# Ledger of designs, part 136: VHH binders against o26223

Target 1, 191 residues: o26223
Amino acid sequence: MKLLWTSQHIKVTVHIDGKVSKMDVLEAIKTRRSIRKYQDREVPEELIDKILDAAMCGPSAVDERPWHFIVVRNREMLEKIPEVHPYGAMVKDAPVAIIVCCDSSLEKIPGFWVQDCSIASQNILLAAHSLGLGAVWTGVYPLEDRVEGIRRLFSIPEHVIPFSVIPLGYPAENPGTRDLFDPDRIHLEKW
Key: E = the ipSAE of ESMFold2; O = the ipSAE of OpenDDE; V2 = 0.75 times the mean of E and O plus 0.25 times the DockQ between their complexes.

## First folded at step 8 (VHH; framework vhh_lunsekimig_d3)

Design w47 (at its last look DockQ between E and O 0.07; V2 from the best seeds 0.00; counts 0 for: pae E 5.7 > 2, unsure alone 61.5 < 65, placed apart)
Fold by ESMFold2, look of step 8:
Structure w47 (fold): chain B 191 residues (1-191), chain A 123 residues (1-123)
Amino acid sequence: as target 1 above (191 residues)
Amino acid sequence: EVQLVESGGGVVQPGGSLRLSCAASGFTFSSYALYWYRQAAGIERELIASITSGDSTWYVDSVKGRFTISRDNSENTMYLQMNSLRAEDTGLYYCAAYYSETFYGSEPLNDYWGQGTLVTVSS
């Protein structure tokens, strides 16, 4: 493992199978795109472990960390997700998907779990991007039909709430970078 | 069938104006960021203007102040108003649509490209 330091900036580099991955944090945030086309190529378990480590680094309400993750690689299960998630069609073509869930028994302050799981979900997207993978967040909560469908499909207990399904893999598309800055959304002192 | 069709290209004198159109069909137009690219002979495509689904715009320095990108979601059409045209603006102009960042999801969403419309600036 190597950590590469520049004279003016801190970069975190992860050494994976002879490869060095490095990307500035602001670059990662600005260049990440939703990727829905994947190569027919395996994603090593090591990369999934790194992504989930990053997912758990986010802040949470009073450090409650209510998240659980289901890693899905089984083809039959991946192919069933579109049956209960009508706009999750790309999941059947992904080598792996991560389901972000809330365990309500870990909630310490009611209602903040949505923020907690949203932070974990976005961290998954950024971590995947920094490792050369593409991913997309497909929404489950608060869409009741999707919540119940995913819960049933993966035998998720009543006190656990599926929040998002995130298929990922090596990208087979490159949609490019966009400029989304809108200064009209910035208010000083008051509205 | 998803289509992006450029039109409005042609031959124009230096200093003249053209308005390019990009007509879209087969997808939810309002959810996409839209882009204009140009390609001169023997050169790679260059991004020259973009407009987000929220109407924020960006331009490359060489066209800033001369070109204006806009969109009309009711007509599923994007425009590029090109003023003060120069010889170096000659090229094939492409429109592209990229998916807005959304996790709600409705109808199939991919990046799409048109086939291009030719602009020639000559005497």
Scores: ipSAE 0.018, ipTM 0.417, lowest interface PAE 5.7, mean pLDDT 84
Fold by OpenDDE, look of step 8:
Structure w47 (fold): chain B 191 residues (1-191), chain A 123 residues (1-123)
Amino acid sequence: as target 1 above (191 residues)
Amino acid sequence: EVQLVESGGGVVQPGGSLRLSCAASGFTFSSYALYWYRQAAGIERELIASITSGDSTWYVDSVKGRFTISRDNSENTMYLQMNSLRAEDTGLYYCAAYYSETFYGSEPLNDYWGQGTLVTVSS
């Protein structure tokens, strides 16, 4: 296990050999940050499997589970993603990316697939963090140019909608922690 | 107060070079992705270059190999080195810190823009 220290004195744990961090769920949620810089280090397949397992554990409307996942490790493909996703520059510098997709043929209730895929995407981020990896959610849907760009690049069929691209790797940055709690957003019994 | 101030624009001949600067204040510069946009007369604004908080860079095809985006977090400044300038590079160049379109993350969304600096490439 390697420790990265930043000027903010926030401990970032880097796990070696696929060991799972014993980070509790609240800690994972509270300390997770978007990571856009990665070490020149491969992510073990076993960690990806754990992340994908987590991605599939979220709820979905009437249990429709419409999600599919494309795991991208090929350097050429990773380098091409920014060509169709101009705000996804970090993808080319990541060792791996997960593309979350929706199979519309699995949708049972119209429109809920966005929530389903969002939950899956967030679980990817949390799982990655808990495993000592860094990740960032780059939006694809509902931007048509990104949707079609990713579709063409990965030969995704028309009934499948690319939703998000999530690069991930061992963190090479520490953006620090934030307190986002806002009591003004809490209403008791009524608005 | 959040502020972005562009500078370095001017008139140059084709094949010439310019270096644009964007001085930022009022936010945590090192935590933000930064962008250069340009707008030619009668044309929609286009994204031409970006640099993430992790120093990953992106370029539109028309400027690849000619333009270089960089940032100095200690100075809260972003740069755009423009070489081999062409007539089609003429336009108003804007600096931005922009999260609203493609990012979901822990950072709050923002949309900060400068006033722009004019680049004119003409013989």
Scores: ipSAE 0.372, ipTM 0.724, lowest interface PAE 1.2, mean pLDDT 89
ESMFold2 (binder alone), look of step 8: mean pLDDT 76; pTM 0.762

Design w48 (at its last look DockQ between E and O 0.74; V2 from the best seeds 0.00; counts 0 for: pae E 6.7 > 2)
Fold by OpenDDE, look of step 8:
Parts: sequence; structure tokens; C-alpha cells
Structure w48 (fold): chain B 191 residues (1-191), chain A 123 residues (1-123)
Amino acid sequence: as target 1 above (191 residues)
Amino acid sequence: EVQLVESGGGVVQPGGSLRLSCAASGFTFSDYALYWYRQAAGIERELIASIDSGGSTWYVDSVKGRFTISRDNSENTMYLQMNSLRAEDTGLYYCAAEYSESWYGAEPTGDYWGQGTLVTVSS
């Protein structure tokens, strides 16, 4: 049975009009895009809270939940992030950014914190999208210069590792949808 | 076939100006972040300017206030306006493109690179 995956053009109706379009989880996943252009509009605290709630709902290794979040709204600080993150130029134009960090003191099994923080970061992106916001994942770890740059900028303790910077805001672009399904990447029972 | 072609390089006196262009083809230009790199003789290639798919720009400190990166999606072209050129700006200038959904954080291995255009600033 050849599952004819009809490429249903999921019209990402980015409701620009602040209506929290209730997306189902599959729609959110499939239609999410990195957004790097934002409206000159503040993001309500309520939405940030929802996003952070979502960020903390992911699994973690042995439930270690090592993540911390720095919410940055200060314009001066947002403008400084690109100085230590050359690929984070969009951060200066965002109304808010979330810095995902790992508290190494909470780690129970070495190395899994990267997966934990990745899950948290992805949940931030999906939650933002589902709420009518745009976001982008800018990597910090494992690049030492960026890790140290962000650490210094935000006075992050040595035992805490900045992992990602995620600017977000109301989208001012619509990059469209992607078809990323690749049946060649699916193996049944064995490779 | 994907192509990035740089142009506009040349010889200029200190204090002079040049405008570099990078013409792109073979991919969806608007979905890519774009970068200018330069490589001086005996020195490692350095990132000097970037413009993401949303139009946000970044500059290395040494070119801030002098260089301006821009893009025209309708023409599939990126530009670098270089003013107040200095001897230290001499080098081969490369255009690069990276898909916007790529992990913004790794040194752009650049999905695509141009062959470069030479800029020489000499009296």
C-alpha cells in the first residue's frame, strides 16, 4: 500500500491579527518556520508564560529537568546579543528573547542535558508558533566563544551553560511552508 | 545549478569606495541568510557582514560604520557598499548563503559559496 502522501499545502494562515489561532500539534509542527522579522509590537507576558510552560513540559533524562530560562526584554541587552552572537542579528529587532540554559548541578546523567535543552527549545518554537508568534533558534552551545559571550553578558554562573537564544515576536514575514517528508529516511524493521 | 558570483572588486586608494555584488541563481534566494567573508593574505577567512532572511544585519567591529550589507530579493542579489576603505580591507571577498532553517549557530559552513572578488586598497 503506497501511502500517497498528498502534499496537502497546509496554508499556514499566519493570522497577523493577534487572534491566537488554536493550532493542533501536527499543524504547529508542520507549519512552523524560523521567523527573523518581527512587528514593532510587544509580546504580552501571558504569552511568554504559556511558552515557558510549554518549554518545561518536555521529557528529560531521568526527569532531571536541568533547564533555566532567561527572559530578555531590555532593548540594550537585546542589542548587545549580536555582539557576541554573529548569527543572532535578528535578536536586536525582536521585542523579547528567551535564553535557554542548563544548570549542570541538576544533571543526573552526563551529556543528556543537550537533548533536554533541545526539547525545551523546540517546545518554545512550537508554542510560539501556535500562539501566533514567530521565533528562531540561534545556537549558543557548543561554541565556546558564544557560550562565554552570553555568560558574561548576562552574568551566568559557571555551572550554568547557555544553550540557545530564541528571539520571538509577532511575525513580519511569511516564509511559506516546506515539504520535508522523505520516505527514504524510513526503514522498516531493519536498515 | 546553484551559483554565487561576486563582482565589483578592484584597486582603490585609501579613503575610496567600492560596491560589491553577489548574484545568486539556482535556489530560493529569499529563504537564505547571506554573508560576506574576506580573506587577507596569510590570514584566515573572517566573517565581516551578514544579512538574514528577515533583513537584519550584522557587522564585524572593524567595518562598522563603513560597510553596508543589503539584499534585493527581486534581483537575487546581495550588495556590500564599502566606504572609507583602508589598507587592512585588502583581501579576497566571498559571498556565502545559508538556508534559513539551518542551525543558526554553527559557523555557516555556507551551503553555497562564491569564488570571490579581489579588493585591493593601496596608495
Scores: ipSAE 0.309, ipTM 0.682, lowest interface PAE 2.0, mean pLDDT 89
Fold by ESMFold2, look of step 8:
Structure w48 (fold): chain B 191 residues (1-191), chain A 123 residues (1-123)
Amino acid sequence: as target 1 above (191 residues)
Amino acid sequence: EVQLVESGGGVVQPGGSLRLSCAASGFTFSDYALYWYRQAAGIERELIASIDSGGSTWYVDSVKGRFTISRDNSENTMYLQMNSLRAEDTGLYYCAAEYSESWYGAEPTGDYWGQGTLVTVSS
């Protein structure tokens, strides 16, 4: 057999009105990199809506869906985040950031909100990447000084826990591909 | 092996300037976030400046406006320009590096550290 299914290997990315076509999910997962340099280019509200829709599609413990999101575009607020998050310096250079929060009053099973908000955060990264954007997850929880700093800065109430800050924008860098597969982490039937 | 070597320390008078260098080898320098720490006698090290792989900088309030961190990826070297030095800037200055694909943005602990270069600000 010499018949080649080249259509299975070819993806067409079309930029129409600042948007891109979807990429294959395995490609998105394998090629997503943390992006810390952004173009001086506004991210349309429509793309943020798609990203947040994707964020909320993740599973959660007993469907508790404890997540809330703060969308930050205000330049002065973005510039203040590094004051309480020293390793989040790139946030001041992003056109927009998303703060992922847990509303503890929605928690149905104690302690699973961390997994729930981690899932939402990863979905934000993958959705942004699939739309031609770059993003990076900067950690807030469980570092108490960061949690309290972000809570104070954005007037987040005490029952709401800021989990992560995710700056995003059109990428101005390409860190390249990684090969992180490690067969020694795979155990068949037993440890 | 990985090496970080600080240089440029010395004795200066208050109001003076120094430029510290951190020469790196043994890793892909452009993929790393870089940090300067300061340790005064009897006190734990404190982070005073950082520059990520994208070039974004951060400074602790006590040095902002006086210190400038920079990196030269072609020479695998990071710098700290210290101006308007004060007596309280006296200490041992360390450089550190962390791989940039850290999704927590955690402070590096025990990763790559230099041995330090001494800065003394005295009359």
Scores: ipSAE 0.019, ipTM 0.426, lowest interface PAE 6.7, mean pLDDT 85
ESMFold2 (binder alone), look of step 8: mean pLDDT 79; pTM 0.784

Design w49 (at its last look DockQ between E and O 0.68; V2 from the best seeds 0.00; counts 0 for: pae E 5.0 > 2)
Fold by OpenDDE, look of step 8:
Structure w49 (fold): chain B 191 residues (1-191), chain A 123 residues (1-123)
Amino acid sequence: as target 1 above (191 residues)
Amino acid sequence: EVQLVESGGGVVQPGGSLRLSCAASGFTFSDYYLYWYRQAAGIERELIASIDSGGSTYYVDSVKGRFTISRDNSENTMYLQMNSLRAEDTGLYYCAAEYSESWYGAEPTGDYWGQGTLVTVSS
């Protein structure tokens, strides 16, 4: 029985009307897209707080929780980020960006901080989407030039590693949805 | 079949202008990050401009104020307007595309590349 997965076009109705449509977690995951165009509209602090709360709810190795977050709203600083992050051009047009960092002094098991910060970053993206915002993950680590650029720009101490820059805003684009399910990537009991 | 086809290259005098085009087919153009690269003789290929799916642009310093990257999603075409051309702008210009959901915004490996179009700036 070939389960004809009817590609239900989940119309991500981006309710532009500021109604925080409560999206269930599966819907958020399935319908999330990288958003690189934003409205000329400020993001309320309350939403940022919710996003950051979500960012801190993910697991971490032995509960090390090594993450720190820099919230950037200053226009001048936002405009400078693309100078050190060539693939972060959209940041200059965002009303706010979150820089996810790792405090290496909090690391308990070497190397797992990347997973921890990745989980935090993904939670930011999902939370943003569920709140009617758009966001995109722009990688910083492990590219040395970007790491150092962001470090200098934000005076980040040496023991703290900038990991990702995530611009956020009300979306001004709708890239639609995609089907990424691949049954060939599923193995039962053994490879 | 996925294709990127560059056009608009040629010979131009210093101070002149050219407009390059990159026509895309075989993929959802609007979902891709687009890039212009160039390669001068004996020099490694370099990124000179990019435009993301949202229309945000990036330029290397050497082309800032002179070159303009743009995209028309309705026509599946990317453009590079080149003004005030210099001898150092001579090279093979490549169009590249990368899926916008590519992880980490890393250096474009380029999912797709064109064959290139030659730009020669000479007196």
Scores: ipSAE 0.410, ipTM 0.737, lowest interface PAE 1.4, mean pLDDT 90
Fold by ESMFold2, look of step 8:
Structure w49 (fold): chain B 191 residues (1-191), chain A 123 residues (1-123)
Amino acid sequence: as target 1 above (191 residues)
Amino acid sequence: EVQLVESGGGVVQPGGSLRLSCAASGFTFSDYYLYWYRQAAGIERELIASIDSGGSTYYVDSVKGRFTISRDNSENTMYLQMNSLRAEDTGLYYCAAEYSESWYGAEPTGDYWGQGTLVTVSS
């Protein structure tokens, strides 16, 4: 009898596809807030998969796609991040964090990896928000003490650069939205 | 007009305690990261503690375990409880605030600053 493992992937696909998001992209961009308090509630792996899929959809310089991601759920490791990241205290309270890294061996045009990893990091924030999660971008690069601390903590090789640490979870706060549009920042034709 | 006003400074003996307050007005307090800095005479200010908009706290090693930062968003006030004070804690203490959504976890430079309150630890 021929049975295929595809039936399990069909189950996962149906579950993921059955949760169609209704959030408009402009709404997601305008309403996303940095969230630093999280419910004591696990984030399903399927949501992390969707978030990382979205992260990898970003454009990159000459399509170099230099990003790598470390998914951290281990409580002991999450609790150690604040020891090397002084403004990452909320990470210890998150059910999961994503570390965005650059593999410099994948660079095709030097120096654009920062933009590439920034795009991936912002996509993580927006995707998390669209899925009902809250997240915050905590900066690692270009602060050398943080880069080395995170590299040491997660055994990241020398040619890989940790860029950001993004804790996430179901929000336990609601900071609301703000109207930040400033027409004085808009210049027509020239400065 | 935006104001940050520190209070609670004074003279205390080593091992003593003080509680500093920072009263804020003129901005949406709950959207800001809040910081305490201290400055010894003739030297640059140093960050000693912070509390983000979600209530998560940071401390430098020299005050960790002795100082506690807190915020009361309903009273627009931040506090610094300082215990087990040492002579090295003597200085001018400033509160500062920085808008939370523009923060990348870099060391804060503060959008708003108070005028400072003097803490003197001496026998």
Scores: ipSAE 0.047, ipTM 0.466, lowest interface PAE 5.0, mean pLDDT 85
ESMFold2 (binder alone), look of step 8: mean pLDDT 79; pTM 0.776

Design w5 (at its last look DockQ between E and O 0.06; V2 from the best seeds 0.00; counts 0 for: pae E 8.6 > 2, placed apart)
Fold by OpenDDE, look of step 8:
Structure w5 (fold): chain B 191 residues (1-191), chain A 123 residues (1-123)
Amino acid sequence: as target 1 above (191 residues)
Amino acid sequence: EVQLVESGGGVVQPGGSLRLSCAASGFTFSDYWLYWYRQAAGIERELIASITSGGSTYYVDSVKGRFTISRDNSENTMYLQMNSLRAEDTGLYYCAAEYSETFYGSEPLNDYWGQGTLVTVSS
């Protein structure tokens, strides 16, 4: 068992055997931060499996579940991602990345796939955090240059749309926590 | 007040070197991605280098091997070491900062910009 400390003294328990931490869902949501620096340490396959399981547990429009996931561990491929994604520099330093994609042929209602893949992506981030990993959402869709770059790099067919690239690893940075609650964004009964 | 102030620009001969600085104030520097952009006359502004809050770097192909981006969080300053300068490197260089929680990184989403420093490479 290894303990990671956040700048706000949030203790994250990391199990070497891939066991899930006892972090509750609200804690995971509130304490999650984007992590862009990673240890030189491999992520066990068991953790990736858990993350992907979580990714597929979110709702989707009329249960269309349009998502696909590319798991990238190859060092050469990870190093190439920043070439087509200039805001994905940290990907080359991560031990693994997940590319979330949409199979448009699975869409039942047009346009909702963005919500579906967003939910899947967020679940990846939350699951990673709860497991003692760090991750960051790097946007691909709807930026055409990034979409096509990732498509070419990974030979993604035309009917499949790369949506996000999410590098993951054991955290090597400790960003502070945020208070994002804004009561002005809450409306009762009417706007 | 949030400020980004570029410095270090000037006139240099081809093959010369410059070191640009971007001094930041008014925000939590360590939580931001940092960027160097440049704009040549009559050309659209382009991203040339970036550094994440974690220190991961990106370079556009035209500056790879010649330019080095770095940051000092203790001094709230970002640097761009520019070596082997070329005429095509001439332009106004801007620093920008974007909060690290953004996931659609792009020029329009950058939170803060400097006023720029001019780099002229000429014989």
Scores: ipSAE 0.137, ipTM 0.598, lowest interface PAE 2.5, mean pLDDT 88
Fold by ESMFold2, look of step 8:
Structure w5 (fold): chain B 191 residues (1-191), chain A 123 residues (1-123)
Amino acid sequence: as target 1 above (191 residues)
Amino acid sequence: EVQLVESGGGVVQPGGSLRLSCAASGFTFSDYWLYWYRQAAGIERELIASITSGGSTYYVDSVKGRFTISRDNSENTMYLQMNSLRAEDTGLYYCAAEYSETFYGSEPLNDYWGQGTLVTVSS
């Protein structure tokens, strides 16, 4: 009649074929950092597939799912992105980049595509982090010169809007974790 | 190569005025959010004012109504007009710049810093 434990806090481990999961979702959200330096190491296609699967799991306004993704591995193309994206210099050093786009012909509610593509972009960052990769969101929309530059570079049709460029790779830096919780941003019941 | 160069610091009596400038080069000035920071001896650098690429301004309470931040995109220059100066305004004043697209959807980091200009409000 001996108790093995007496705490109300029950430890639950997920056992799949004898292994625990690698990263808790709250840990991933809390520890993800923008990574702008990458190892000279290829990212397997399998990992890119998992990241894009995660990107498409996001909610969208009335399930419009307006997103399209361009996966860029070609060295010459990656090196050209900084020519039209002046603050995307790290893209030339990444083994791969994902361009998140909106197909405006898929919009069901005008203007919500920005939220939709933002959700997909954040899911890319979290999924990459959970797989041991580092990534950074570089903004394209709503900066008109960058939208047009990226559209021209990748032959993107006029009705398709490039939203973000996300270079990624195995990280070659560790900026550490930040504690950004600010209770002054929390309002109970009203402002 | 990016440069931010502050100027306009000096010695001013209490209640006086001073105008700081931050001249920028090596980046597309109009795309950047701009900041003024202040550092007194032995104290951490503190943000005092900012202006977005769209011209929206922010001030900490201790300078509201006394300081005015502005920018002139045609001259690649940011300004800080400081009125009704007090002894506690004494310190090194730094300008800083942060690219708004890097800020979008990610944690912000100030990308560039100046070397500072000294403001001394006499006792």
Scores: ipSAE 0.012, ipTM 0.196, lowest interface PAE 8.6, mean pLDDT 84
ESMFold2 (binder alone), look of step 8: mean pLDDT 80; pTM 0.793

Design w50 (at its last look DockQ between E and O 0.73; V2 from the best seeds 0.00; counts 0 for: pae E 6.4 > 2, unsure alone 60.6 < 65)
Fold by OpenDDE, look of step 8:
Structure w50 (fold): chain B 191 residues (1-191), chain A 123 residues (1-123)
Amino acid sequence: as target 1 above (191 residues)
Amino acid sequence: EVQLVESGGGVVQPGGSLRLSCAASGFTFSDYALYWYRQAAGIERELIASIDSGDSTYYVDSVKGRFTISRDNSENTMYLQMNSLRAEDTGLYYCAAEYSESWYGAEPTFDYWGQGTLVTVSS
C-alpha cells in the first residue's frame, strides 16, 4: 500500500493490486485538483473501466448520450497530442489519456451535446480522483485548430467532434485544496 | 499586489546566449502555469514556451532545441535559457501566468502579465 500526501494533508491510499480506498462524493468534489505530473506507473485497465463507467452515468439531454471515448496508451500518440494542443504538454508525460468525443448523429437537441460531454468529462475527473489518480481537463472544442488537430491525429470521422483530452495517472504532485464557496453567488427565491 | 517582472534582456550577436528571468510576487506561484511570449515589431505576440504546474514544458517549433524554460517555485521565478540566438528571435519577451485550475479549453486568458524585456539579436 502506497500513501500519497498533498500539501493540505489529503491522504490518497493506493494499493499495489490496483485497489484504492474510496472517498465519498462530496470529498471527491471538494478535494479534486488538476494534476499535471504523473508517476512512471501504468494505470490498470480496471481503473480505466471504472472511470469510463462513471463517465457514462451522467445525465444528457433527452438521454441522447452522444459521448464516445478514445483511450490512448500508445506512447507515440501521447507524445503527438501536444503538437496539436499547445496547452496539453502534460499529456506526453501521462501513462494514459481519454479523449471525449461527441457523435453528432446521436444529438437530439442541438447544442446540448456540449453540456453532455462536459458532464462526462467532469465525471472522469472525479472518478479518477476518487480512485487515487490525478487528471486534468484539456479543452479541445470549440477551438477549431485543436479540434481538427485531434481529429486528424486519431482519424476521427467528420460527424464526431473531439471535445476534451484528459490525461491521467498516479499523481506525482500535491496541489493544495481550495475553498471556493461564495455565498454572494447564492440567491434565495429571486435574484 | 501581483507582479511579474521580466529581466535579462539585451543586445547579443547571432549565435549568442541570454537567460531571461521572470520574478513573480503576490500570488501562489506554484499553482500557476507559466508562459513566455514574444512580440517582434509589426508581428502579433506569439507563445514560445510554457511550463505547467507539473513541470511539463511546451516549445514552439522555432525555438526547440535552443530554448529551455524552467521554474523555481522556492524563488518564485521562471527562466528562459536562450542559446544559439538568431536575428528572428529579436523582440519583446513577456512573462504570463495562468492559474492551474483555469479552463484550458479556450484561448488562455492570463491572470497576469509582465511588462516585458527586450531581446535584440544583431550582428
Scores: ipSAE 0.272, ipTM 0.671, lowest interface PAE 2.4, mean pLDDT 89
Fold by ESMFold2, look of step 8:
Structure w50 (fold): chain B 191 residues (1-191), chain A 123 residues (1-123)
Amino acid sequence: as target 1 above (191 residues)
Amino acid sequence: EVQLVESGGGVVQPGGSLRLSCAASGFTFSDYALYWYRQAAGIERELIASIDSGDSTYYVDSVKGRFTISRDNSENTMYLQMNSLRAEDTGLYYCAAEYSESWYGAEPTFDYWGQGTLVTVSS
């Protein structure tokens, strides 16, 4: 692997035995980082479609598939999100954001929708990364003020629960790779 | 897991300025979102400003336009420039840090809160 870094622009080239391949799933999982700086570059609709397709491929409790997605590209709307989500400041700087929601009328088994929407949210992050985009998960649920604020801002009906806001775009930063494996978190046979 | 030390507080007249610093010991700021909180006597601690690891900033309405948050990762220090100070800005000012890979992005969870730095705005 060759890594070329400069003070103004981080340029990365990756070679594996002279072959350029689509990103392996383990590589995607291990190298995905939260990205909060984005280029002033639009994200094509085709890439958003691929990301949302991947989001819907996750498993769900009893196949309930409770998720709905709001794609936000309007600059004025993106700039309003931080006013109801004080820790999501980077959303105003993103070319696009995806809001992951639960439609409670689709819930078949109580309380598993959180896991379902978490799976969809992580799939968005991985798919974006595999397509050369950067993204970050900003939490909405279970914080009541954020849930209600996002619901009002996007006219989300009462039976639909906004879960997360995920800004994304072509990355303007490269945080690098970290080794986070901790064998002390692994318990064999019992705690 | 981090230790944060606030400094730069003091007594100032209304309309004056102060610059607060938050220095980290034994760790690197670059992958953290950083926050300033204020606690006035008799009220709950409140978020006033934040700067994420991508340098995006947020301010509550009461300080917007008067306070500026910034960070210097090479010095492992965050700053809060406080201008046009008012009596209601009086309080203990705390800094806090949240690791950038926290999947919530919710209320920051902080490993340590220092003693804070006191800002007193009085004539």
Scores: ipSAE 0.014, ipTM 0.452, lowest interface PAE 6.4, mean pLDDT 84
ESMFold2 (binder alone), look of step 8: mean pLDDT 75; pTM 0.743

